# VH-VL binders against Ribosome maturation factor RimP (rimP), part 27

Target 1, 164 residues: Ribosome maturation factor RimP (rimP), of Thermodesulfovibrio yellowstonii (b5yjx5)
Amino acid sequence: MNIKELKDKITDYANIVGEQEGVEIVNVEIYPGGKGLTLRIFIDKEGGVTIKDCENFSRAIEAILDVEDPIKSSYTLEVSSPGIDRPLKNKKDFLRNIGRDVKITTKEKIADNTFFIGKIVDVGDDWVRIEIQETKIKGSKKKGKTELLFIPFNKIIKAQVYLG
Below, E stands for the ipSAE of ESMFold2; O stands for the ipSAE of OpenDDE; V2 stands for 0.75 times the mean of E and O plus 0.25 times the DockQ between their complexes.

## First folded at step 16 (VH-VL; framework fv_zigakibart)

Design V3 (from U2 with heavy chain Y103F; at its last look DockQ between E and O 0.35; V2 from the best seeds 0.55)
Fold by OpenDDE, look of step 16:
Structure V3 (fold): chain C 164 residues (1-164), chain A 121 residues (1-121), chain B 107 residues (1-107)
Amino acid sequence: as target 1 above (164 residues)
Amino acid sequence: QVQLVQSGAEVKKPGASVKVSCKASGYTFTDYYMHWVRQAPGQGLEWMGYINPSGGSTSYNEKFKGKATMTSDTSASTAYMELSSLRSDDTAVYYCARDRGYFDWGYFDYWGQGTTVTVSS
Amino acid sequence: DIVMTQSPSTLSASVGDRVTITCKASQSISSYVAWYQQKPGKAPKLLISKASSLQSGVPSRFSGSGSGTEFTLTISSLQPDDFATYFCQQSYSTPLTFGQGTKLEIK
């Protein structure tokens, strides 16, 4: 099992536990370090994540890991809130950051680009709309230097708050 | 040339349902969002929602959730809108309208000719 | 929802007149306003996007201006073909909303 496969499996377990514990899985990271591998799971919930939430989640995920035993070496488990580097993955993430600048990478080219920085101005069930400053679009007849870009969530590889 | 051709006028009784079609031609159907807009007699325009023919994702005006269902058939380059539980105040001309694009989202550059739906007891 | 309020609701004018239609948004929407022309029994036609961008094929006598909350459509010299109903529309945020319309009639 390679790291990617392991990550996918851990993510699946995390999602199961998340549903049970009433927390959202924001991200899962696996990298060499600590006792061998470090599993870092970022969780969140409405109103914020408490230390108790992290402890409960940690216990629950460890229980699954003990049973399924996907990791054959030593590992360290870390459960925490996402902090400022939280990836934006769903409607709630984007809604919380309306008015903020975000950087978005897309799976495919939109107007010959796959990377965008802009302010979130609108959010739908499966899309975000950002205001891009000084967008140079070839063939554009628009007078303004600012553009609104409509981006479906399914076209996004990654997104996060941009601090400049 | 881009064309949107809608189905013919409908007369329905209250409580019935109606499905309006919008056949697109002259462009790649899946490359553009399709919106629906209605206009009651002598009234203004009201945005109902849109469908992304690529994947079939939809977004509705909250006012029309539960009332309108938008679908599409890529093989037929046709968008559909079904109205359920029709009431007299659903009487209107319904338009399909193509969205201009990702950087021009929310602008309607091409329209169907409209479909009149009349609801009367 | 963003409310677009047009004024006037009805406007009587003569051929050759300068006509101005106003649209006010309930909040700032930058320049994301479109203007449509609709004739009886016909679908609306896009005239202007992004407040001032004239669409291809639209006569130069049509112009749009404004930003923030107030927008205007101007016809510099009214032609017989211009008598119709005009609608503003905001494209800034969902739900997309239209003004109630301005019917331009022959005096």
Scores: ipSAE 0.614, ipTM 0.835, lowest interface PAE 0.8, mean pLDDT 92
Fold by ESMFold2, look of step 16:
Structure V3 (fold): chain C 164 residues (1-164), chain A 121 residues (1-121), chain B 107 residues (1-107)
Amino acid sequence: as target 1 above (164 residues)
Amino acid sequence: QVQLVQSGAEVKKPGASVKVSCKASGYTFTDYYMHWVRQAPGQGLEWMGYINPSGGSTSYNEKFKGKATMTSDTSASTAYMELSSLRSDDTAVYYCARDRGYFDWGYFDYWGQGTTVTVSS
Amino acid sequence: DIVMTQSPSTLSASVGDRVTITCKASQSISSYVAWYQQKPGKAPKLLISKASSLQSGVPSRFSGSGSGTEFTLTISSLQPDDFATYFCQQSYSTPLTFGQGTKLEIK
């Protein structure tokens, strides 16, 4: 099955789940990524989509995919609301988002973590530098400590704008 | 133990080119950015740029664009910096320096011994 | 570009003296400053990173402090081995830049 036919089939499943979960399907994307395909579904609803909405939708759509098994290769499923997690892939993507928070997953552990949330403060041809907030006392007006992390693009699995 | 060993001193005439080498040992060459730093006689240190050996990506201080070309040979664990169209004011010691990276980026923990390039007519 | 300005340009001091060297940045760079020691004919040696973190193997008589735009390197009791030129360097953003250097000479 070609990618267009697969996309149509996934869109049909997504619309069924959307009706059940009370969300609209804004877009479905399928493209190569990781060790197989990346399946990305954007959902929305009046009043805004919550993390729980995305989790519920993901669980429901995965159940249909398990039964119907339309994708024979491995795949990654991503469910998000429109505009909140635009993928950042190249220098221009990071440059356009200087000053914004991003979430980045790395290929290897850095200081025992592979997941980082920080503000983009500088961008080079093959790297990004983010400012990561360290611990902060609850209720304190005192500014928490920050630390800059330099990440080469070839060490990044995924990067997205983080809205909080 | 980490070592950076640079090629020997060079004496060149104006208009010539020179290629300085920096051979790394004691660590995985492709895991660390390599920077180049210039020091003219009796002067301070001046950052020239870097190369990422893990793909050959480079970045240059604008002052040295068109003057310096940085490359690497990963099979030989060696970084290179070529200076073109040499002038007398290119006379300096040229250092390679290793960047620790990640949370310690921009701190040069190991340096080559320096390569003196003298441009005289 | 971030300009790093060191003072003084030269210092004359005796063994046992306490010496301070100041480095000012043209904009706030938080704590992203390194200090290097360079002896004649030798490559620079990293002493301090992140304004105050001693590099492994550096004697404890060396210390660094500062945040924002002003940073200091202090040698609490000079030893004969400490007569050298000292450079600050910012690692906050590219292009990376060095101070012009401070030559520490025997009085």
Scores: ipSAE 0.608, ipTM 0.779, lowest interface PAE 0.9, mean pLDDT 88
ESMFold2 (binder alone), look of step 16: mean pLDDT 94; pTM 0.958

Design V4 (from U2 with heavy chain G101S; at its last look DockQ between E and O 0.48; V2 from the best seeds 0.51)
Fold by OpenDDE, look of step 16:
Structure V4 (fold): chain C 164 residues (1-164), chain A 121 residues (1-121), chain B 107 residues (1-107)
Amino acid sequence: as target 1 above (164 residues)
Amino acid sequence: QVQLVQSGAEVKKPGASVKVSCKASGYTFTDYYMHWVRQAPGQGLEWMGYINPSGGSTSYNEKFKGKATMTSDTSASTAYMELSSLRSDDTAVYYCARDRSYYDWGYFDYWGQGTTVTVSS
Amino acid sequence: DIVMTQSPSTLSASVGDRVTITCKASQSISSYVAWYQQKPGKAPKLLISKASSLQSGVPSRFSGSGSGTEFTLTISSLQPDDFATYFCQQSYSTPLTFGQGTKLEIK
């Protein structure tokens, strides 16, 4: 099993536990180092993730890992909230950040570009709409024509809150 | 030429359901969102929601959640809207309308002819 | 929800008149406004998008202007075929919303 396959399996297990524990899986990372492999699972939920939530999730995911035994070497499990670097992956993520600036990279060109910075103004079931300020000059005051960009979720490679 | 042809007028009793169809032609059905808009007699236009025929994702105006169900049949290039638990205030002309552009979203360039739904005891 | 307040509700005018219809948004929506024309028993027809972009086939006597919260539809010289009901619509965010309409009738 390669690292990608392992990540996929861990993600599947995490999602199962997430549903059970009422938390959302934000990201799963696997790194070599420490006591063999490091499994870092980022979880979130409405109202914020508590330490207790992390503990409960950790116990639950460990139980599955013990049974399924996908990792043959020693490993370290880390469960935490995503913090400010949380990737936006789904409708709920984008909805929570309506009115905020985000940076989005797309897998294909939209309006001749693949990178966008703009304010989330609307969110659908499978798309986000961002407001982009068309500035002719780099660094000029936000004066200009406002453009709304419609971006389907399936065209997004990555999205994050942009703090400017 | 782009055409949207809707099903005929319906007369229903309160509590009944009705399903309106909108057959699209003259363009690739899955390339455009299909919206539904209603208009009560002598009243303005009210946006009900949309369906993305590509994948079948839907979004409803909160006012119509639980009232309207939007579906589509790609093979038939047809969009459907079902109204349940009909009341007298559901009496209106219902329109399907194509979104002008996938990325420049929110303008309706082609409309069905409308379907009159009358709810009376 | 964004409310589009359209005025006037009814407008009487004569052929040849300059007519202006106004639409006010409850919040700034940049230029994301459409105007539709509807005749009795017919579906609405898109006239203008993005506040000022005239649709193909629409007579040049129709024009749109405005940005932010105030928008106007103008008919420079009213023709007999222009007597109808007109609606503004915002496309800025969902739910999409329309003005209540302006009935343009012959004086």
Scores: ipSAE 0.501, ipTM 0.785, lowest interface PAE 1.3, mean pLDDT 92
Fold by ESMFold2, look of step 16:
Structure V4 (fold): chain C 164 residues (1-164), chain A 121 residues (1-121), chain B 107 residues (1-107)
Amino acid sequence: as target 1 above (164 residues)
Amino acid sequence: QVQLVQSGAEVKKPGASVKVSCKASGYTFTDYYMHWVRQAPGQGLEWMGYINPSGGSTSYNEKFKGKATMTSDTSASTAYMELSSLRSDDTAVYYCARDRSYYDWGYFDYWGQGTTVTVSS
Amino acid sequence: DIVMTQSPSTLSASVGDRVTITCKASQSISSYVAWYQQKPGKAPKLLISKASSLQSGVPSRFSGSGSGTEFTLTISSLQPDDFATYFCQQSYSTPLTFGQGTKLEIK
């Protein structure tokens, strides 16, 4: 069985498990890793995926893989949410992460800066609005000062969830 | 110097449409959102929505969805707003207004002179 | 939608008077308020942004204050040029909304 056929089969299993566990399958990746193959399955759901969601999905998909045994070599299974580790590129990406901190690099300077960290508070069709706190910018101890920054998507080089 | 020059007054019958223009000069047209604001006779100001000339994305106040269509022509540095299915209560002055953007988004630093649209039988 | 409520709706005053116009938001909007002046037959003119930041070319007798839900525009000594209608506007979230206006008239 070739990689494409294996990916298709794993995707079929993943969709079945996703329906059972209440999550959607965003993507399935298969690539070399360690002493065999790495299966990486990205899952999502409204409101965000929890660690428990990933654990439940992993357990369920492993059970199917044990029975069907489609991979004869050893493999590593990774189940994760796409939102934390992936760049935010479009409206849907930003909407999914409302309320979370994001780091954004812009194509041009805005008030002498091209790098911003703030909480996503609103998202339009072609922009995001983030709440920036001065303490995150300068290490200031003056909490409570915030500014809303409106950034059109076409001014963004890169955006990612920020966990620091 | 920044200037927004709107098209002239229009008199229309109910059911017709009208397209108002707003020509920008003195700045890079695609760097700033253009908003539209209406003012009925003797009334206050009402935000209708905006267009981002860079890419043509629009957002409408829900009240005006299906009534107003906002477009722009970047080669002419001109924003347009078309009103369809005109009724007598669409009689108003319609303004274009430039957004300051970024930290100052939502503050309108320059306005067109206004276009009076009168809808009367 | 954030409702902006101005008071008074009409204000009669004389040259030299100190005038205060109040604008209340239906929810906290931090300091994201603008004030505009509009004379008959003319477009609004931005006076104040961010509740208190005076725009370039606006006379210093104009000032703004407030945060949260209550905001004021003050004219410290009225001049003949100041008789107009004044609007507050929130820039906190869409849809952007204006107060209903305060007409400042000559006594």
Scores: ipSAE 0.525, ipTM 0.781, lowest interface PAE 1.4, mean pLDDT 88
ESMFold2 (binder alone), look of step 16: mean pLDDT 94; pTM 0.955

Design V5 (from U2 with light chain T94I; at its last look DockQ between E and O 0.47; V2 from the best seeds 0.64)
Fold by OpenDDE, look of step 16:
Structure V5 (fold): chain C 164 residues (1-164), chain A 121 residues (1-121), chain B 107 residues (1-107)
Amino acid sequence: as target 1 above (164 residues)
Amino acid sequence: QVQLVQSGAEVKKPGASVKVSCKASGYTFTDYYMHWVRQAPGQGLEWMGYINPSGGSTSYNEKFKGKATMTSDTSASTAYMELSSLRSDDTAVYYCARDRGYYDWGYFDYWGQGTTVTVSS
Amino acid sequence: DIVMTQSPSTLSASVGDRVTITCKASQSISSYVAWYQQKPGKAPKLLISKASSLQSGVPSRFSGSGSGTEFTLTISSLQPDDFATYFCQQSYSIPLTFGQGTKLEIK
């Protein structure tokens, strides 16, 4: 089993535990560490994640890992909140950050660009709309005006809060 | 050239269902949202909702939730809208309309020719 | 929902006339307004986007202006082909909404 496959399995286990513990799985990272592999799982919930939440989640997922035994070597488990580096992946992520600046990288070019910085102004079920201060639009003579850019979620590779 | 061709006129009885099709050509079907707009006889235009053919996600006007179901077939480059539990006040011309997208989202640059749905006892 | 109030409902004019149609939004929508032309038995045609951006192929006698809550469509010199129904539409927020329409008739 390669790291990607392992990550997928860990993510599945994490999601199961997340549902049980009432927390959202934000991200799972696996990388070589001092004690074999390091599993870093980022969790979140409405109102914020407490230390107790992390402890409970850690205990629960370790129980699954002990039974399923997907990792043949030693590993270290780290559970924490994502902080400001939390990737925005779904509607809830974007909704909680309405009014904030975000940086978005898209899978394909939009008006000859794949990277955008703007303020989240609206969020739908499958899209985010951001306010761009200056946009170079092909064929447009408009310069220096604020525009709204509509981006479907499935066109986003990466999105994060931008602190400037 | 971009073209949206809708299915033909329908006459239905109250309580029945109807499914209208909108076949797209001249562009990549999955790259643009498809909207549906209704126009009752002698009345204005009413936005019903949209579908993202890429993934099939939908959003409906609250007025049409439970009434309209939007789907798409990417292999056929066709969008569908089904109306259920038809009533006389569902009598209208129904249009599919392509969203221009991105910076121009919410603007309909291409329209189907419309499908007349008549509901009568 | 954002309500687009269009006026007048009907307008009679002659060829060569300057015609103005107004649309008022129930709240500020910046410049996110489109204008459509619809002829009987035909689908609407996009004329103007973003309140003032003339679409390709649309005659220059058509123009749009406004921001915030008040918008106008102007035909500088009415041509025979311009007699139709016109609709404003906001693209600011869901649900998208249209004005009631203005029927432009021959005087």
Scores: ipSAE 0.701, ipTM 0.874, lowest interface PAE 0.6, mean pLDDT 93
Fold by ESMFold2, look of step 16:
Structure V5 (fold): chain C 164 residues (1-164), chain A 121 residues (1-121), chain B 107 residues (1-107)
Amino acid sequence: as target 1 above (164 residues)
Amino acid sequence: QVQLVQSGAEVKKPGASVKVSCKASGYTFTDYYMHWVRQAPGQGLEWMGYINPSGGSTSYNEKFKGKATMTSDTSASTAYMELSSLRSDDTAVYYCARDRGYYDWGYFDYWGQGTTVTVSS
Amino acid sequence: DIVMTQSPSTLSASVGDRVTITCKASQSISSYVAWYQQKPGKAPKLLISKASSLQSGVPSRFSGSGSGTEFTLTISSLQPDDFATYFCQQSYSIPLTFGQGTKLEIK
């Protein structure tokens, strides 16, 4: 079976699994790597893809690949999101990720810090507001105090989704 | 020392417009959002919106969209608010107020002295 | 919009009294409430931020409390200088909104 035919078959399997797992198949890539083939499947969904989504998809697609055995050599399976590492730069970027954790580096210190991890709770035309946990003691069972931080976009060096 | 000094009282006829100024001193004008707050005679306070002097971005309370236009002149460290198509119920004192920002966003630590706008038919 | 409802609208009290003004939000706003004092012909003055944080230079007889939907401004021993109108304001979300005010009058 040539690579084109293999890609078509893998795409068919991926679409079946995608419907079951509630994700969309963006792309399928097959290329040489290591001592065999690398199979990369890009998945996406509204609200963003989680690590759990990737794990669930990987488990399901691998089960089908084990049964159908379309690849006769060794292969590596990679499942990822096309947008997981995109920087957030404008209002649309932040709006798309409302409710998600973000890592933000600022141009100047705010209360002696230039690095912040928090949940995006509100977005305006030129600012983002994030909810930051104030947790100073590791191992404490008390929840830390949360605090809202208002950051104008022009004070941001970089921002990206933080998945832990 | 931070100071916000507003332009003087205005008396206008219905249908006219007025432009209120708020000159800032004692701090870097472009580092802080400037808000406008109105107070009708004998009434409470009403948030109108803000301008970010760094870049000129604005946000308006929906009630004042089309009524108020907020601008700034960075070289003069001055914020402006223009009210158009004045009516008698636009009679009020208009304040500029500085936002603390960041963790203290939405708390107004410095206020202008207020500008009385009277609209009399 | 988040509605801030103050009570009472008018409060009569004597010097030395302990007075309490309440403010209710139409939804949970955590602790994002400010209190302002306003005297006739003057701009508002920030007294308290974040429900309980006293502004520098404000007498310690002023205190604030509350979280969620109900907030209280307390003056522990009323002084002659405290007769004024008091406003709460939420800073949780835009549009920013004020309570309708509480006029504190001499009895």
Scores: ipSAE 0.699, ipTM 0.865, lowest interface PAE 0.8, mean pLDDT 89
ESMFold2 (binder alone), look of step 16: mean pLDDT 94; pTM 0.957

Design V6 (from T5 with heavy chain K59R; at its last look DockQ between E and O 0.54; V2 from the best seeds 0.58)
Fold by OpenDDE, look of step 16:
Structure V6 (fold): chain C 164 residues (1-164), chain A 121 residues (1-121), chain B 107 residues (1-107)
Amino acid sequence: as target 1 above (164 residues)
Amino acid sequence: QVQLVQSGAEVKKPGASVKVSCKASGYTFTDYYMHWVRQAPGQGLEWMGYINPSGGSTRYNEKFKGKATMTSDTSASTAYMELSSLRSDDTAVYYCARDRGYYDWGYFDYWGQGTTVTVSS
Amino acid sequence: DIVMTQSPSTLSASVGDRVTITCKASQSISSYVAWYQQKPGKAPKLLISKASSLQSGVPSRFSGSGSGTEFTLTISSLQPDDFATYFCQQSYSTPLTFGQGTKLEIK
C-alpha cells in the first residue's frame, strides 16, 4: 500500500468516525514522523472543535485502526482543528466565511490569472463569488475598481481564508 | 454565431405541466450558465433561476421553487424548464438567456426568442 | 432580495430629446447594474453592463452611470429606433432582480 492509498483509507475511516462523533473531516495528512508515520487529521464542527472532541475522535479512529491495521509500521496520530489554515472546499465552507477575505488558486487561467484574493460576497451550490480590488481582465486593466469574480468550485485547486 | 432557439407556444389548462426547451448553438454549451426569465403580460422581467449545464447544478428564485424544474441535455445542447401545477398567473413569456461569464456573471448577453405559455380554463 | 426601483414607469419624448431613466437599488451594489432594451414581441437586448460599459454594436448615444444605489441610463438624442421598454438589472447577488421597466414612447 502506497501513501496515497493509505491516505484514502484513513480518510474513509475518518469520515466514518466523523459521522459518529458529529464532526466533519477537513483534511488528512500522512507524512514521515519521529515514530514512523504521522497521521494528522483535521476535524471541525459547527461552533468549533473542543479538546474533548479531538480526544473522542482520536479514541474512536484508533479503535478502527487497531482492528483494520492498515499501517504496518509505528505511527503517531494527531487530531486537531484546522484553524485558519482550513481549506475551503464546499458550499458550506464558503458560506461560513462570507464577508471574509480568501485566497483562491484555480486550475486554469481566468482572465490570465490563477491566483485571486478577495472577499466572499456570494456563494452558490457549486460556485463562489469574490470581490477583488484589482482585477486584470483580458485586454484591459481596471485599477482601483472593485470587481466581482465568479469562480466555479470545480475550477478551484485551493482556497482558504486570507488574513492579509 | 450564438443562438438560442426555444420551443413553440403552449396552451395548457390549470393543473397541467409544460416543458419548454432552449436549444443552444454557436458556442460550447457546457461553458456557460443558462438562466430563465419570466415576463407576464404587460409586466416586467423576473429571474427564475439558472442551470449549470456542466454538472447540472441549479439555483432557483425562491418564488419558483416547486414550480419550475430546470434540466439540460448536453448531448443536445438543450436546456429545459418544466412548469408544474400550472395556474392562470403562470401565463407569461418565458426566456432562456445565456450568462456572459466570470467577471460578468449575472449579465445576459444572448436570449432565446421566448416561449409563450398560456394557462386558461 | 435586492429591489430595483426604476423610474419613471412611462416616459413620453420626441426624437432628438435627451432622456434619462433612473434605477435605485435597495442596497449598495457597487456598479453591477445592466440595462436592457426590449421591443414588443422581442427578447430583451443587453445595452450596458457594469453600470457604464456599452455593449458592442450599441449606439454611442446610449450611456450609463452611477454607483452604489443610484444608476441612470441616458439617451443623448432619441432616435426612432429607441422607442421601447428599458429595464435595469442588478447582478450583484442572487436572486438576480430587475427594475419594473420604463416604457419610452413617442410624444
Scores: ipSAE 0.467, ipTM 0.779, lowest interface PAE 0.9, mean pLDDT 92
Fold by ESMFold2, look of step 16:
Structure V6 (fold): chain C 164 residues (1-164), chain A 121 residues (1-121), chain B 107 residues (1-107)
Amino acid sequence: as target 1 above (164 residues)
Amino acid sequence: QVQLVQSGAEVKKPGASVKVSCKASGYTFTDYYMHWVRQAPGQGLEWMGYINPSGGSTRYNEKFKGKATMTSDTSASTAYMELSSLRSDDTAVYYCARDRGYYDWGYFDYWGQGTTVTVSS
Amino acid sequence: DIVMTQSPSTLSASVGDRVTITCKASQSISSYVAWYQQKPGKAPKLLISKASSLQSGVPSRFSGSGSGTEFTLTISSLQPDDFATYFCQQSYSTPLTFGQGTKLEIK
């Protein structure tokens, strides 16, 4: 079978395992390597994916692959979460990252700024609310004030997890 | 000048439905979330939910899910709230209220005059 | 749900008095409190946002303070126009919730 058909078949297996293991399938990639195929499956769940989640999924999908034997050549199986540096575009993206810092660029100025860094604290169907921390220069206190900023998704140009 | 003008008082029998309107003027209707707040006779204020006129997204206080349906008509700059299966304890004044948004989300700077809905057997 | 508890429920005062109305939240809400004034048959009017920020056009005799769980609305030198019912409201999280109200009456 061709690579597209194989990808569809593997995706079907992955979705079945995902329902069993309580994870969502984000993407399936298949590409050739010098020693055979690399099969990469991206999984996610609300609150974040752990190493144990990846291990459990890997074992379950491997069992199906061993029985169904859809890949006749050698292959490497990789199960991972999506990259944390990928853009956040919809409700699910923001929900998966509650508690993390995000950098957001807006279409129009809000209080003279179009760029914001803050912690995701709440997410609705078409908005995100972030906690922005003011850092004081003077070292008389350990922490500064915080403010909550409500941003509708349609006002966002770009959003991405902020790494530091 | 920002104004929110609501539809007139309604008297309904139990089991009926009512649709309250809130016509906005003096600002860009789609830039602000519209909330609905009720006040039963002699009682305090209770938040019912909101609609974003840009796209029609809604959020309801769980107490009013299945009771209230919020919609809007962008071409008429009008928000609507429909109450179904009316009971006598739905008798109240219903307000629309505009959300400031952004850093001031959840603060209602302009209110409609209120619509009295009376449910009487 | 965040419960907002006002005290007192009714307050009697005279013109010229200083009055204080308090509002307690069932959890910390930082400074995310509004105060509204409502007269009979009228919609509420926003007085204070973010615990202490006075709304444009509201007389300076109104002030707000507090953070965390306890918040105060103060009216200095009470005027005849100030006799009304006052509500606090949290904007920290949904569902948005109001205090039960404080009726400020002429003594």
Scores: ipSAE 0.705, ipTM 0.855, lowest interface PAE 0.7, mean pLDDT 88
ESMFold2 (binder alone), look of step 16: mean pLDDT 94; pTM 0.957

